# Designs tried in a protein design chat: VH-VL binders against q9lss7. Part 9

Target 1, 226 residues: q9lss7
Amino acid sequence: MGNTSDDDKILSYEDVVLRRSDLDILNGPIFLNDRVIEFYLSFLSTVHSSTTISLIPPSIAFWISNCPDTEYLKDFMKPLNLRDKDLLILPVNDNSNVEVAEGGLHWSLLVYYKEANTFVHHDSYMGVNRWSAKQLFKAVSPFVSNGDASYKECTDTPQQKNGYDCGVFLLATARVICEWFSSGGMKNRDELWFANVKETVPDLVNHLREEILALIKKLMSESVSK
Below, E stands for the ipSAE of ESMFold2; O stands for the ipSAE of OpenDDE; V2 stands for 0.75 times the mean of E and O plus 0.25 times the DockQ between their complexes.

## First folded at step 1 (VH-VL)

Design m22 (framework fv_maftivimab; at its last look DockQ between E and O 0.02; V2 from the best seeds 0.00; counts 0 for: pae E 15.5 > 2, placed apart)
Fold by OpenDDE, look of step 2:
Structure m22 (fold): chain C 226 residues (1-226), chain A 119 residues (1-119), chain B 106 residues (1-106)
Amino acid sequence: as target 1 above (226 residues)
Amino acid sequence: EVQLVESGGGLVQPGGSLRLSCAASGFTFSSYWMNWVRQAPGKGLEWVSTISYSGGSTYYADSVKGRFTISRDNSKNTLYLQMNSLRAEDTAVYYCAKLGSYHEAFDIWGQGTMVTVSS
Amino acid sequence: DIQMTQSPSSLSASVGDRVTITCRASQSISNYLNWYQQKPGKAPKLLIYAASSLQSGVPSRFSGSGSGTDFTLTISSLQPEDFATYYCQQSYSTPTFGQGTRLEIK
C-alpha cells in the first residue's frame, strides 16, 4: 500500500499525470510502468511533431490489441487516422488480462513503417513478447495501408541484461527510430533503422532513466514558475 | 482513368525560380507516395524528389538538395516542385510519377513538362 | 547511391528476334528492380516490377529475371512497337536508373 505521499501528483504533461512514485521507479532498478512510458512517448511526440508520425500510448495500444468488438474497434480507430501515418510507434505489453490494467511484466516495441509497409518488433528480452506483438499487429494491420503489411522480428535488437529495463529499451529504441525518421533520407530497405538501434540503444539505456528524471524535474520547475 | 498532368515548365534564367505542378486524377492521391523524375535532352532518367503520403517525409537527390522543395496538397490532388537557384544542368523534362504499392515502381507517369534554364 | 549498369547501351534487332538486356547493380538490391520502356517524346512506361512481375497491360513477350545484382529483361519475339529505349531502375534504396538501352530496328 504505497504511502499516500507517494501518490502525490508531481506533473501534468499532455494527457499524462505523473506521481511521486513514478520518480522512485525511475531511480531504482524497477520495472517502468505505463505512466512513465506514456510520458516519454508524449514527450517524443512533441519533439518530433510531424503529422505523419504517431506514438501510441500504452493504454491505447493495449486496448487496440484486446478490443473484443470489431465494430467498436473500427470506430475507435477512426480518429487515429493511421492510414495517413508514415511511422507508428506502438508499445507492447504482455498483459493478457483486460481486467487488470497494469498486469504486464514485459515491455517491447512494435513499429510500423509505411514506406516499407512492414511492422518490426523490437524485444529486448529474447522475443518473449512475440505473441503479444503479433496480436497487436493483427489488430492494427487492417487500419494501415491495404492491410497487407508484413511482420518481422528484429533479431539484432539490443538485449537487456536484467529483468527490469525492458521499458527503458522500449523508450530508447523509440527515440532512436524517431530520430532516424526525422533525419530523413531514403535508406537501405533491409536495414532501415536497424543499425542505428544496434549502435545507439545499448549506450542510451545506460543513462536514459537519469535523463528522463532530469526532464521531469525540469518540467516540474517550469510548471511552478507559471 | 488514372492520370498525371504536369504544368509550370518554361524558360528561365540561371538563378531563377520555377514552380511545377502535377494534377492527379483517377486514383486516391493521398494514398500514394509521389515523385519527380527528370530527363535532360538526349539523356537518361534521373530521380529528383519523393514525398510521402501526407508530406511528412521528403527526399531529394544530392544534385537538387537545398534548391528544390517538393510538396503536395492532397485536398487538391496536386503535387508541386518549387525550384530555386536554377542551373543550366537543371534543363530537362520533368515528370511526376506515382509509386506503386509494391516495390515502389513508378507505375504512372505524367506527360512531362519541359524546363529550360538558359541565359 | 547504388549504381545501375545496363548492357548493351544500344542494339539492333529485327522483328521476331529474341532480345535480352542486362542490368547490374553495384550492390545487392534483392528483387527491387524495375524495367521501363520509353519511346521518343513520350513518358516512360513501367514494364516489369519486382524483377519479374509483369505490369498490367504489358504483353507477355516481355519478361524479367534475376535477383541480387544481375537482372535481365527479355523480349521473346520483338514486335515493331518494341523499338524504344529501355531503362532499369532500382528501388531498394534511393532510386537510381541505368543509363538506358536503345533498341533499334536492324
Scores: ipSAE 0.005, ipTM 0.533, lowest interface PAE 10.0, mean pLDDT 91
Fold by ESMFold2-Fast, scan of step 1:
Structure m22 (fold): chain C 226 residues (1-226), chain A 119 residues (1-119), chain B 106 residues (1-106)
Amino acid sequence: as target 1 above (226 residues)
Amino acid sequence: EVQLVESGGGLVQPGGSLRLSCAASGFTFSSYWMNWVRQAPGKGLEWVSTISYSGGSTYYADSVKGRFTISRDNSKNTLYLQMNSLRAEDTAVYYCAKLGSYHEAFDIWGQGTMVTVSS
Amino acid sequence: DIQMTQSPSSLSASVGDRVTITCRASQSISNYLNWYQQKPGKAPKLLIYAASSLQSGVPSRFSGSGSGTDFTLTISSLQPEDFATYYCQQSYSTPTFGQGTRLEIK
């Protein structure tokens, strides 16, 4: 039984421990933190556990992107078994936006699709994270491709209209791409999931905070029964 | 219609400072990443600095880090380059260039402004 | 940093000739290569982006090809206005340019 504070643990799900303050983030017009992003990516991983999809936690993506030792990075990457994956979902974050008082942390999404041998960046805020996304692409590429993976920006990716929903757009886009892949997807390098993202994400973003909050509350209730 | 016009170049002594301006017109300046690219007399092109559409992210060539500062004023459609501790090797024509958002090519260039550092 | 080397440094050609200019990256840059044309006293002009995509308003005689480390710019039938210096540039990381190829009248 813990103390009644915003730091109280409310749910343990896979490798993520959510706290009471995370519910306040979801209930408000507030930037999503690393824990909420990691939680929902972990949930999507569970939903798509029978597929060759890998969803990388934010802290792991950040570490991969900033590892100064290439030999250490090789040892770190081995257990992730990325060569066995057909789709990689990688969150991108650049804290420099907060440092210069540009409205807080910015989230975006980097996706690798093995069949097209292509990394695609989805940034709901005018491509602000493209250099961070390319850094992550360069770090990950040697571990997933034949050394010649391409990189592209999704030029038609849905754009946010406020200063706090970048994380919600990341999660909505990740969910749509996972669903596209699990449904069999298209095998065309030009089409990929772009039409699905453009059609579905703008509406999904309006309800995703509420859906995730409801999911957490349901899981909390179920964990008491265990 | 689409124009980038540089100003502020001139002759300056080593160790001196100079501020370049680039006035943009004919496009939505606040929607694009902007760049400074220079060219020494008779030599090739060298990228100097990049700034994001909001001004929240800035990047610099190693040769100018700590000496040059890129900034922008979206209300005035103007890009700036503050150059401090100038060296003879900074002598060049300085171009303002717009970044194409999706392919990272410099798709629109200004006429350039000449900076001469002499002693 | 990624280094870009162009070949040749200069070449002489006649109107109507097919001209090929090569650019090599010190490491793989996928298709993040752009080509520019610069005439004396003028700013550079974008010709090709993403290795092979022709910029709007650029004549179809210009084409680009390649991926990874080796890239080419081709002018299928040289015109008088094409005599200029050509630069390749990588956008895979912080931008770097080749040293330029000067195309002169034979």
Scores: ipSAE 0.007, ipTM 0.566, lowest interface PAE 9.0, mean pLDDT 86
Fold by ESMFold2, look of step 2:
Structure m22 (fold): chain C 226 residues (1-226), chain A 119 residues (1-119), chain B 106 residues (1-106)
Amino acid sequence: as target 1 above (226 residues)
Amino acid sequence: EVQLVESGGGLVQPGGSLRLSCAASGFTFSSYWMNWVRQAPGKGLEWVSTISYSGGSTYYADSVKGRFTISRDNSKNTLYLQMNSLRAEDTAVYYCAKLGSYHEAFDIWGQGTMVTVSS
Amino acid sequence: DIQMTQSPSSLSASVGDRVTITCRASQSISNYLNWYQQKPGKAPKLLIYAASSLQSGVPSRFSGSGSGTDFTLTISSLQPEDFATYYCQQSYSTPTFGQGTRLEIK
């Protein structure tokens, strides 16, 4: 018997609390967890601070997909003011598909862009999350478009070459899309952000774990000095 | 009135080339994925190729990989299929078909254009 | 690739009959199954998408059911215009079609 110390807090950032074990996840060849994903999405929200962009936390997106009662969903969604958003970034997770993904939790990304009235699904592992993405699309669509938005699978999304980087691809893709939107968005009405994602994400994913670690280290140092 | 109209079919010798066109009207062509589907005389349907709405992604059946190239010109509302190194087995009616965004089914089809590969 | 097997390959029926055509996938495809009708000399026409959703303009005598690997198209009361070839097609992955079911006048 004995009292074993719980995983120490290392950083509070906005509403996210990171712990020491979260750094171990970033250092290793391991799936990213909800906390790391939420942290970086929150960071992107700070960098891209437009009131018309919303990056939805993983726990919120999961709840929306799994809400059994349409009346409760309406009451939950009302305060989010999603009709005021031009770009909506939603992480997709399907724990029931863990056996399809190699031994772990699979992450993908669903993005709504109001100007095109279109939801686009990006999945770095052969579209494995398509059912979960469609459920989230069906749940969210009435609150941004009166249920008439288009849904598209982007099958030229950069594909992961290992079994554990789907969270990294999610974050890299979200970052590139936020940068695309902040740079004026639709430059070619036929392509949206797809060329930017295809061109940028493969290289970004090779370095993103290191970038997130460096960011956390910097924020930890700034927190101590204050 | 939503419409797809194929053209460019004909008779060609084995090893030859043809370019098929599909003219779209009555819908926003640049918002949808497009496909080619073929049907040999008296036989069933066979998917040939798919192109994303921007042209950024292309997909091919194994039987045509390396020989056929799908493309599109969104400014002309036109889908293309460049067919090279044609074989007798490529003899078919070729249909262009629109992929529905929500339901992922081929919801609009053209009338087809006949390609005959024969010596 | 996902193989789609239709049954029967052909059948004969009379106006007013109830007809059932089945389609089996070689692995689970959830509800990503579509049904098409093709009349002689014409292009295929979408009837049903997502296993059971009726396409706009298709008569209500057509219905679809099933999920996973086993799917059924039902015509509740045949009309003269329903004599055609019917195809199932999966959209879970790279599209594949069943071999077709030819429905003829008895």
Scores: ipSAE 0.000, ipTM 0.434, lowest interface PAE 15.5, mean pLDDT 85
ESMFold2 (binder alone), look of step 2: mean pLDDT 94; pTM 0.954

Design m23 (framework fv_maftivimab)
Fold by ESMFold2-Fast, scan of step 1:
Structure m23 (fold): chain C 226 residues (1-226), chain A 124 residues (1-124), chain B 106 residues (1-106)
Amino acid sequence: as target 1 above (226 residues)
Amino acid sequence: EVQLVESGGGLVQPGGSLRLSCAASGFTFSSYWMNWVRQAPGKGLEWVSTISYSGGSTYYADSVKGRFTISRDNSKNTLYLQMNSLRAEDTAVYYCAKDQYYDILTGYRAFDIWGQGTMVTVSS
Amino acid sequence: DIQMTQSPSSLSASVGDRVTITCRASQSISNYLNWYQQKPGKAPKLLIYAASSLQSGVPSRFSGSGSGTDFTLTISSLQPEDFATYYCQQSYSTPTFGQGTRLEIK
């Protein structure tokens, strides 16, 4: 017994269908779900559509990490054309249970930068997702490099101070890295986005929920005015 | 007193099933990743499985993947290993082991507390 | 999987000796290496984590060093209670142990 109004479709954006309950998640001090993460990554993809940036949806990253067959993985990966991308943004979740796709308790970010041939892991609760991130790194690496890509933890990445903002830190860090890349990227061999992340992310996370909520409401109003 | 106590070991025929338990006391069980490590008679240590503090993430050695399932009940401070389709090569002492300090300090995933082990013998 | 190789498989030593055990990883694991001691009939005990950090309660005669692929465990002055089997373990990925080094009385 009960109403389904909280699960009513409120917005279709690209391949993402948001529901009314997703607005409640953004309004509260609540762990972000797969749909909100996917929505904002899709929005960033649209903003940076003229670049060679690929932002992978959570469901795709989950499948890559948990694919049971190497041949299936190869067939799945080929259409993604990852070798044509200079920057890959990959959400990491600690859920490894294939029967509960939207499970897990912690979000983090894995980034591949082709020019440095390096995967960098940004975890706002240091160390929590290291094994999950390395699992994803090993699965993706053969499709973007010749098996010689480096893996690094960003040891001074901004840290969360609560139990629910890991997804917000993922999205804030992804946004800063996309903006860094679009502004010209690496100026020398040793210069990555670390200084930009460290300087910008701590402030951005304080209002990113409000920005995403406002964006969704704006897109909703634009859809009904057509 | 920080302690881990394994139980559920015994003699089982090939193809059979067995469920191991590990009772934790003296620390906040729900805050730590937990592990199963085994040792065949006269042989070295072999990692079997790991579970995150929430139970949301599980990892397995290739030799047991698809046959063993790690789980935990944080309300009972208990770790489990469900072993199915057992083979002679699964014969070993099974240890329950705790990560050192997950939530603040160490990403080094060292096993600082171990149980005494429980013997699993797979034989006809 | 990352493969861990220990050398030697066994060694004999006397009380007071300096003992060195080595561990090699099949790929770089930074400093994500732990050392354990196991006495006959007992569970393993953590000695060293992060390649060189001494676990609380472990005697200062134990030390670890190395990074990348090559690691060493050193006992500066062997005591009677140190005769045991020693294992290295990488934690850079899903855990793998070395095959062990048995330290025997000479």
Scores: ipSAE 0.000, ipTM 0.444, lowest interface PAE 15.2, mean pLDDT 85

Design m24 (framework fv_maftivimab)
Fold by ESMFold2-Fast, scan of step 1:
Structure m24 (fold): chain C 226 residues (1-226), chain A 125 residues (1-125), chain B 106 residues (1-106)
Amino acid sequence: as target 1 above (226 residues)
Amino acid sequence: EVQLVESGGGLVQPGGSLRLSCAASGFTFSSYWMNWVRQAPGKGLEWVSTISYSGGSTYYADSVKGRFTISRDNSKNTLYLQMNSLRAEDTAVYYCARGSTYYDYVWGSYAFDIWGQGTMVTVSS
Amino acid sequence: DIQMTQSPSSLSASVGDRVTITCRASQSISNYLNWYQQKPGKAPKLLIYAASSLQSGVPSRFSGSGSGTDFTLTISSLQPEDFATYYCQQSYSTPTFGQGTRLEIK
């Protein structure tokens, strides 16, 4: 009774434990944290569980990009079986300091599509994460394509107009790409998902915070009542 | 006990305005996306507009953009549709409908799970 | 806009028959498809969401299938109360409905 701690655990979903402060983040015009990003990517993974899509948690993507040793990375990557995946969704963060957990100021998205043997970077803020995305690309590429994959920036990717919605754009773009793949993404092989992202993401970002908040509240109510 | 009740329909002349209301009861109105869907006499269903839980996001069919405004008052559990510059082709029964929770986006459903009885809007001279 | 086309526009059937109604999208919509039933003078009723999920309270004789562009609604053993107009609707983008399939008594 009466505990007002914003660190109280409110929901356990898959491997993610959300806290009261995460609802405050979604309810306001505030930068999305690692937990909210991981939660929604995990949710999309559940929705697309019958596909060959792999959605990588932010903490795993961070570790891959900042691994202290090539041998450690090789041993870590092997059990992830990334070669069995046709689509990889990878969150990118500009945090490069391994001593500071959950650092960084900007989110963007890196996607690998096996059919095209190409990594595509989606950055909603003028491509400021290009270096971080390329580092992650270099680290992951040997485990999906023997190091011969291409890297591309999505020139038409929707752009944010504020300083805090980069995570929302990451999640909206990831969702649209997963839906494109599940719909049979061979319909325009050379254009990939670019038209779908351009057409759909600008509208989706206007309500995605409310949608995720509602989803979390629904899951919380189901956990209590059973 | 979950109900949606529309009101405000009637006869209006071309170029006129009309405001529809939809009173919600039996559920937590502020937790749901709400919609207006219309049906012209003897024709099929046509989606008109959608509004988010908070009212912060709105969407419109191209046929009504710039003329219709969807809004809501969560303190009164009421959904509204302000219709301006009405045309003969706007003649229809207007239904308010509750959007499925976004939990229903699981497996790709944004469905209309609860519907009102509808209110008739006739645009004629 | 994504165009939804239903087939047939009308069909006649007898009680006990298996009835299949089809819906085609002008582009792939994954499984973002819903089915509704509408009786004369009444509001529509949700039957199926996410292409194949049965709405609570809807009889098990109703089922949906399909993904991408082609979808079907099946009534395994038609009952007298099932004579109605059926609509498909996509929720992949701004909602669009099919033109409806009117199910009539033979």
Scores: ipSAE 0.000, ipTM 0.434, lowest interface PAE 16.4, mean pLDDT 84

Design m25 (framework fv_maftivimab)
Fold by ESMFold2-Fast, scan of step 1:
Structure m25 (fold): chain C 226 residues (1-226), chain A 121 residues (1-121), chain B 106 residues (1-106)
Amino acid sequence: as target 1 above (226 residues)
Amino acid sequence: EVQLVESGGGLVQPGGSLRLSCAASGFTFSSYWMNWVRQAPGKGLEWVSTISYSGGSTYYADSVKGRFTISRDNSKNTLYLQMNSLRAEDTAVYYCAKGGYSYGLDAFDIWGQGTMVTVSS
Amino acid sequence: DIQMTQSPSSLSASVGDRVTITCRASQSISNYLNWYQQKPGKAPKLLIYAASSLQSGVPSRFSGSGSGTDFTLTISSLQPEDFATYYCQQSYSTPTFGQGTRLEIK
């Protein structure tokens, strides 16, 4: 019956603490914040825990991309054991207003696939995060390859049709790629996961907010336990 | 007790309409995706429609798209299927089935008894 | 839609037999596959979810395996109450069922 603050803790999941305001974000046509992105990537990490997939939190990806000290970066990266991973999922954030997306940050996805020795950038608002993605690629590449990894844009990745779903597209694309990898879907390395992303992501983004919200409510009920 | 009870089935002429209801009890109805699954006499199971826990997302089999509408009333713990422009091939037992509330592992763990819809002159 | 194909469409077996039913998806569905049992005149009952997880209350003689496109349901020692129709179902996208496998007394 009492009032609750938008900042009240509602769920602690792994290293993520979700707050009541995060549910409002999922219920509305609003940009996903760092906490919601981190939560769902952490959930995917748990689902795929038996695989060689690493999903990097947004704050860590941003820090890696902006670290000016190469020795400090080396010390930080070493315990992450990224060379032991076959698939690396990295959220990309421009950390500035996209003029066409009023007052918001822009999310996109950078993926490293070891077998192809390639980083692929998926940007649901074509080209906006190209520079930020390349910056992150350059920072991470030495720790997953010998600095000889390729970089490419997924030129036909699903595109958002509104100003607020970039984070939803990031999460939908990350999920499809993780599922592709876990299913042994490596039959055509030249096309990678591109067909799966093109066919599945457009439908998935229509209900992913509701799926994540339902997941959070389930986890909240389980934490109280009956 | 976790239970789903369907109602609203019956005999209807081709081109007619019927509305099916499914009353849920024994679980938090508003937390789960819900489904309609049908089975023609002597045939296999065919998924018809699903609705998200809030009612904001709906999906349909191609065979019923544009003719059937799934909806829910969480305040009444009730799932609905509005069936319009009915055809002979829609003749089936219609089951209400409880889906999941979490990503990717949704199985239909609870089913109703079914309600028979017969489309015939 | 993802197409689900079961083999065989019907199978005759005796009590005590090991029975295997297969299910194939037209594309990879990871482990998002469920198995159901349906007895004449009754609603289906969930047996296995997530390809290999046994539903609570289901006898341990039932097991599921597989990932990607190929899946199997195994009954290690068939009992009289196991004669029924079995369906696989994918939950990777909008749900689709296999055509069913009818298990009959030999």
Scores: ipSAE 0.000, ipTM 0.422, lowest interface PAE 17.0, mean pLDDT 84

Design m26 (framework fv_maftivimab)
Fold by ESMFold2-Fast, scan of step 1:
Structure m26 (fold): chain C 226 residues (1-226), chain A 122 residues (1-122), chain B 106 residues (1-106)
Amino acid sequence: as target 1 above (226 residues)
Amino acid sequence: EVQLVESGGGLVQPGGSLRLSCAASGFTFSSYWMNWVRQAPGKGLEWVSTISYSGGSTYYADSVKGRFTISRDNSKNTLYLQMNSLRAEDTAVYYCARSPLYSGSYGAFDIWGQGTMVTVSS
Amino acid sequence: DIQMTQSPSSLSASVGDRVTITCRASQSISNYLNWYQQKPGKAPKLLIYAASSLQSGVPSRFSGSGSGTDFTLTISSLQPEDFATYYCQQSYSTPTFGQGTRLEIK
């Protein structure tokens, strides 16, 4: 009779609380929600915790892009210590309505790399999120680059072939870029992560939903045993 | 709230012209392909026209090619349909609809306006 | 243009019934098929996109399946509010709709 089990909390990981319905999203050909994206970005943050990588949650990226008061935004941004980071991973969503934080229909990725002083946009459905990505770039740029950062589209970034995997492409691309940086990006300073993304992301997206599901189940098991 | 509101419908004589408007609010209008879909009284849905997010690409049903022109003003969050050389067969409720690009060149119509009635009659 | 044919054009059913509506494309459209519900005097409402993806806010009793040329919309346990006209639509090329299936009370 009652519909309660899908709302049950199944895992608390860092600042993210996943619910049973999030497993159904990962099992299906379904658009990834804010919670799944935040969870996996948080997991990548833990994996790369010894580096100067910052992975920004979707809710924070949304707030930064839509904050109406410049002075309030400055106070919000200061404790994030973005100037101490060499790589920023920022999820982009096409939702601009502050009343509907988990709205929107397309995910893409904005990356800031300090040594190149450049923001790079990866959109698996080319052109859809360019405006939203540029808005986020303009809002974040003063807090990382003294306002002189460049903006670039990755025009040959891997493209989705279905209607629901934009979030999976965001997460796969973010993971590859983090791995590139952590494995000795110092030796690849003259070449950004573009070749790695092009080589690895198309294959990774075929398995990432299953990998994230397995990860969640592993973490749930560890929580019970403790 | 995500909304599309059509206006500009009415009674027009055969051979006449009419311009429909669709006011968008609650979403980033410039990031979406937009569409006009019509429905004659008691009949099914018929796609009329599609415009890309930038306005650089336009597509038309064979029945309206050369007579109708779709356009958009992203600074005003408004979609237009200029209808010329109207025929009795163009009598229909005209819906404005949003199509995200997530499902290919012409996505699903996920948000619809209430429709505006166009009647072509003497 | 890609032609979309729905079957049946109308059907009668009772509350609690499992209802199946089919849609056939004149050529392969992969998974670029969407399903809509329209109630009298109202705009259509998107139910399913990309053949099988449930639109947010749509009840789980609605499901879609198929690929290529043959597609199905299923309502697992019909409710009173489900009596309406249903349309399929391909998004593989310039959009075309099926002729509609009118679902009526038996």
Scores: ipSAE 0.000, ipTM 0.397, lowest interface PAE 20.1, mean pLDDT 84

Design m27 (framework fv_maftivimab)
Fold by ESMFold2-Fast, scan of step 1:
Structure m27 (fold): chain C 226 residues (1-226), chain A 120 residues (1-120), chain B 106 residues (1-106)
Amino acid sequence: as target 1 above (226 residues)
Amino acid sequence: EVQLVESGGGLVQPGGSLRLSCAASGFTFSSYWMNWVRQAPGKGLEWVSTISYSGGSTYYADSVKGRFTISRDNSKNTLYLQMNSLRAEDTAVYYCAKTYGDYRGAFDIWGQGTMVTVSS
Amino acid sequence: DIQMTQSPSSLSASVGDRVTITCRASQSISNYLNWYQQKPGKAPKLLIYAASSLQSGVPSRFSGSGSGTDFTLTISSLQPEDFATYYCQQSYSTPTFGQGTRLEIK
């Protein structure tokens, strides 16, 4: 005899609490929710343990982009120490309603690479999040650069073939970029990680749902206390 | 100075093929996504196809998938639409249109249109 | 495909009138909504992009508003040259146009 919230809880990983319904999301042809995205970004953060990589949770990216008060934003940003980061991974969502957290219909990825002083946007659905990505870029750039950072769309970034895999493309692209950075990266500012993304992401998205599902089940089995 | 000029329209039989061309001038053609939009006589606008700056990405309306091919030659500042297996319902004025910057998805510059009539 | 529904299909107005045309998307498209003006025998002309941004060279009497699913085009003081057909268009996914609103002189 449990209540609904106790029946649903399956895993606590770092700052993320996953529910049974999140496994159903990964099994089905449905949009990834904020919890699955936050979970996998958090997992990538533990795998790529560089102090100069920061993977921002969806809730934090949302507040940065939609904070109406610049003074509150400054106070919020200070403890994130973004000026100490060489690579910044930011999930973008088209939800602009500050009263409704975890809304929106489309996920995309914004990446800041300090050595190139450039934000790159990866959008797997015809660039529909360009406006939202630019708003996030404008809000973040004063805290990572002196306001002189460039913004660029990744032309011909891998494109989804359905209406629900945008979050999977976000996670696959984030993973490839983290792997590129951890392997030493490239100092060519015109090429960056683009070839790696083009080569790896199309195949990875075919298996990433299953990989994340298997990872969650493994962590569930390992999280039994005593 | 900035203009798009279309050519290649005409009368064709059902099942036939036709290739449209759009010559661009007055802007850096290779920097913009390009589009084909059509309009049947007395009807509204219907998007047909879009191509990225490099030609690496193409998109098509469901009504033309498998029959139409969009392409571009950046060295000649020219956009193409190869139309195969034409049907009576493909009868329309075909417009070439430039996307207004990468970030907005609006069509800011349009050609005069070229008439394609599919009739036996 | 995302369906775009315009209302009304036709509208009669006098010079000096305030005119409002509406456009509804079948699902949220954020602000990826554009407005066009088309006169008989001519190509369409871009008026507004990104729901509310006025294209250069377009008179300030034209304005756009809305986000998500509901959008409006407003002409604050109708001029003789404004009698035309108006189309909304989403660029959130593969582009789709509304069916058009024909603005006629009363």
Scores: ipSAE 0.000, ipTM 0.448, lowest interface PAE 14.1, mean pLDDT 84

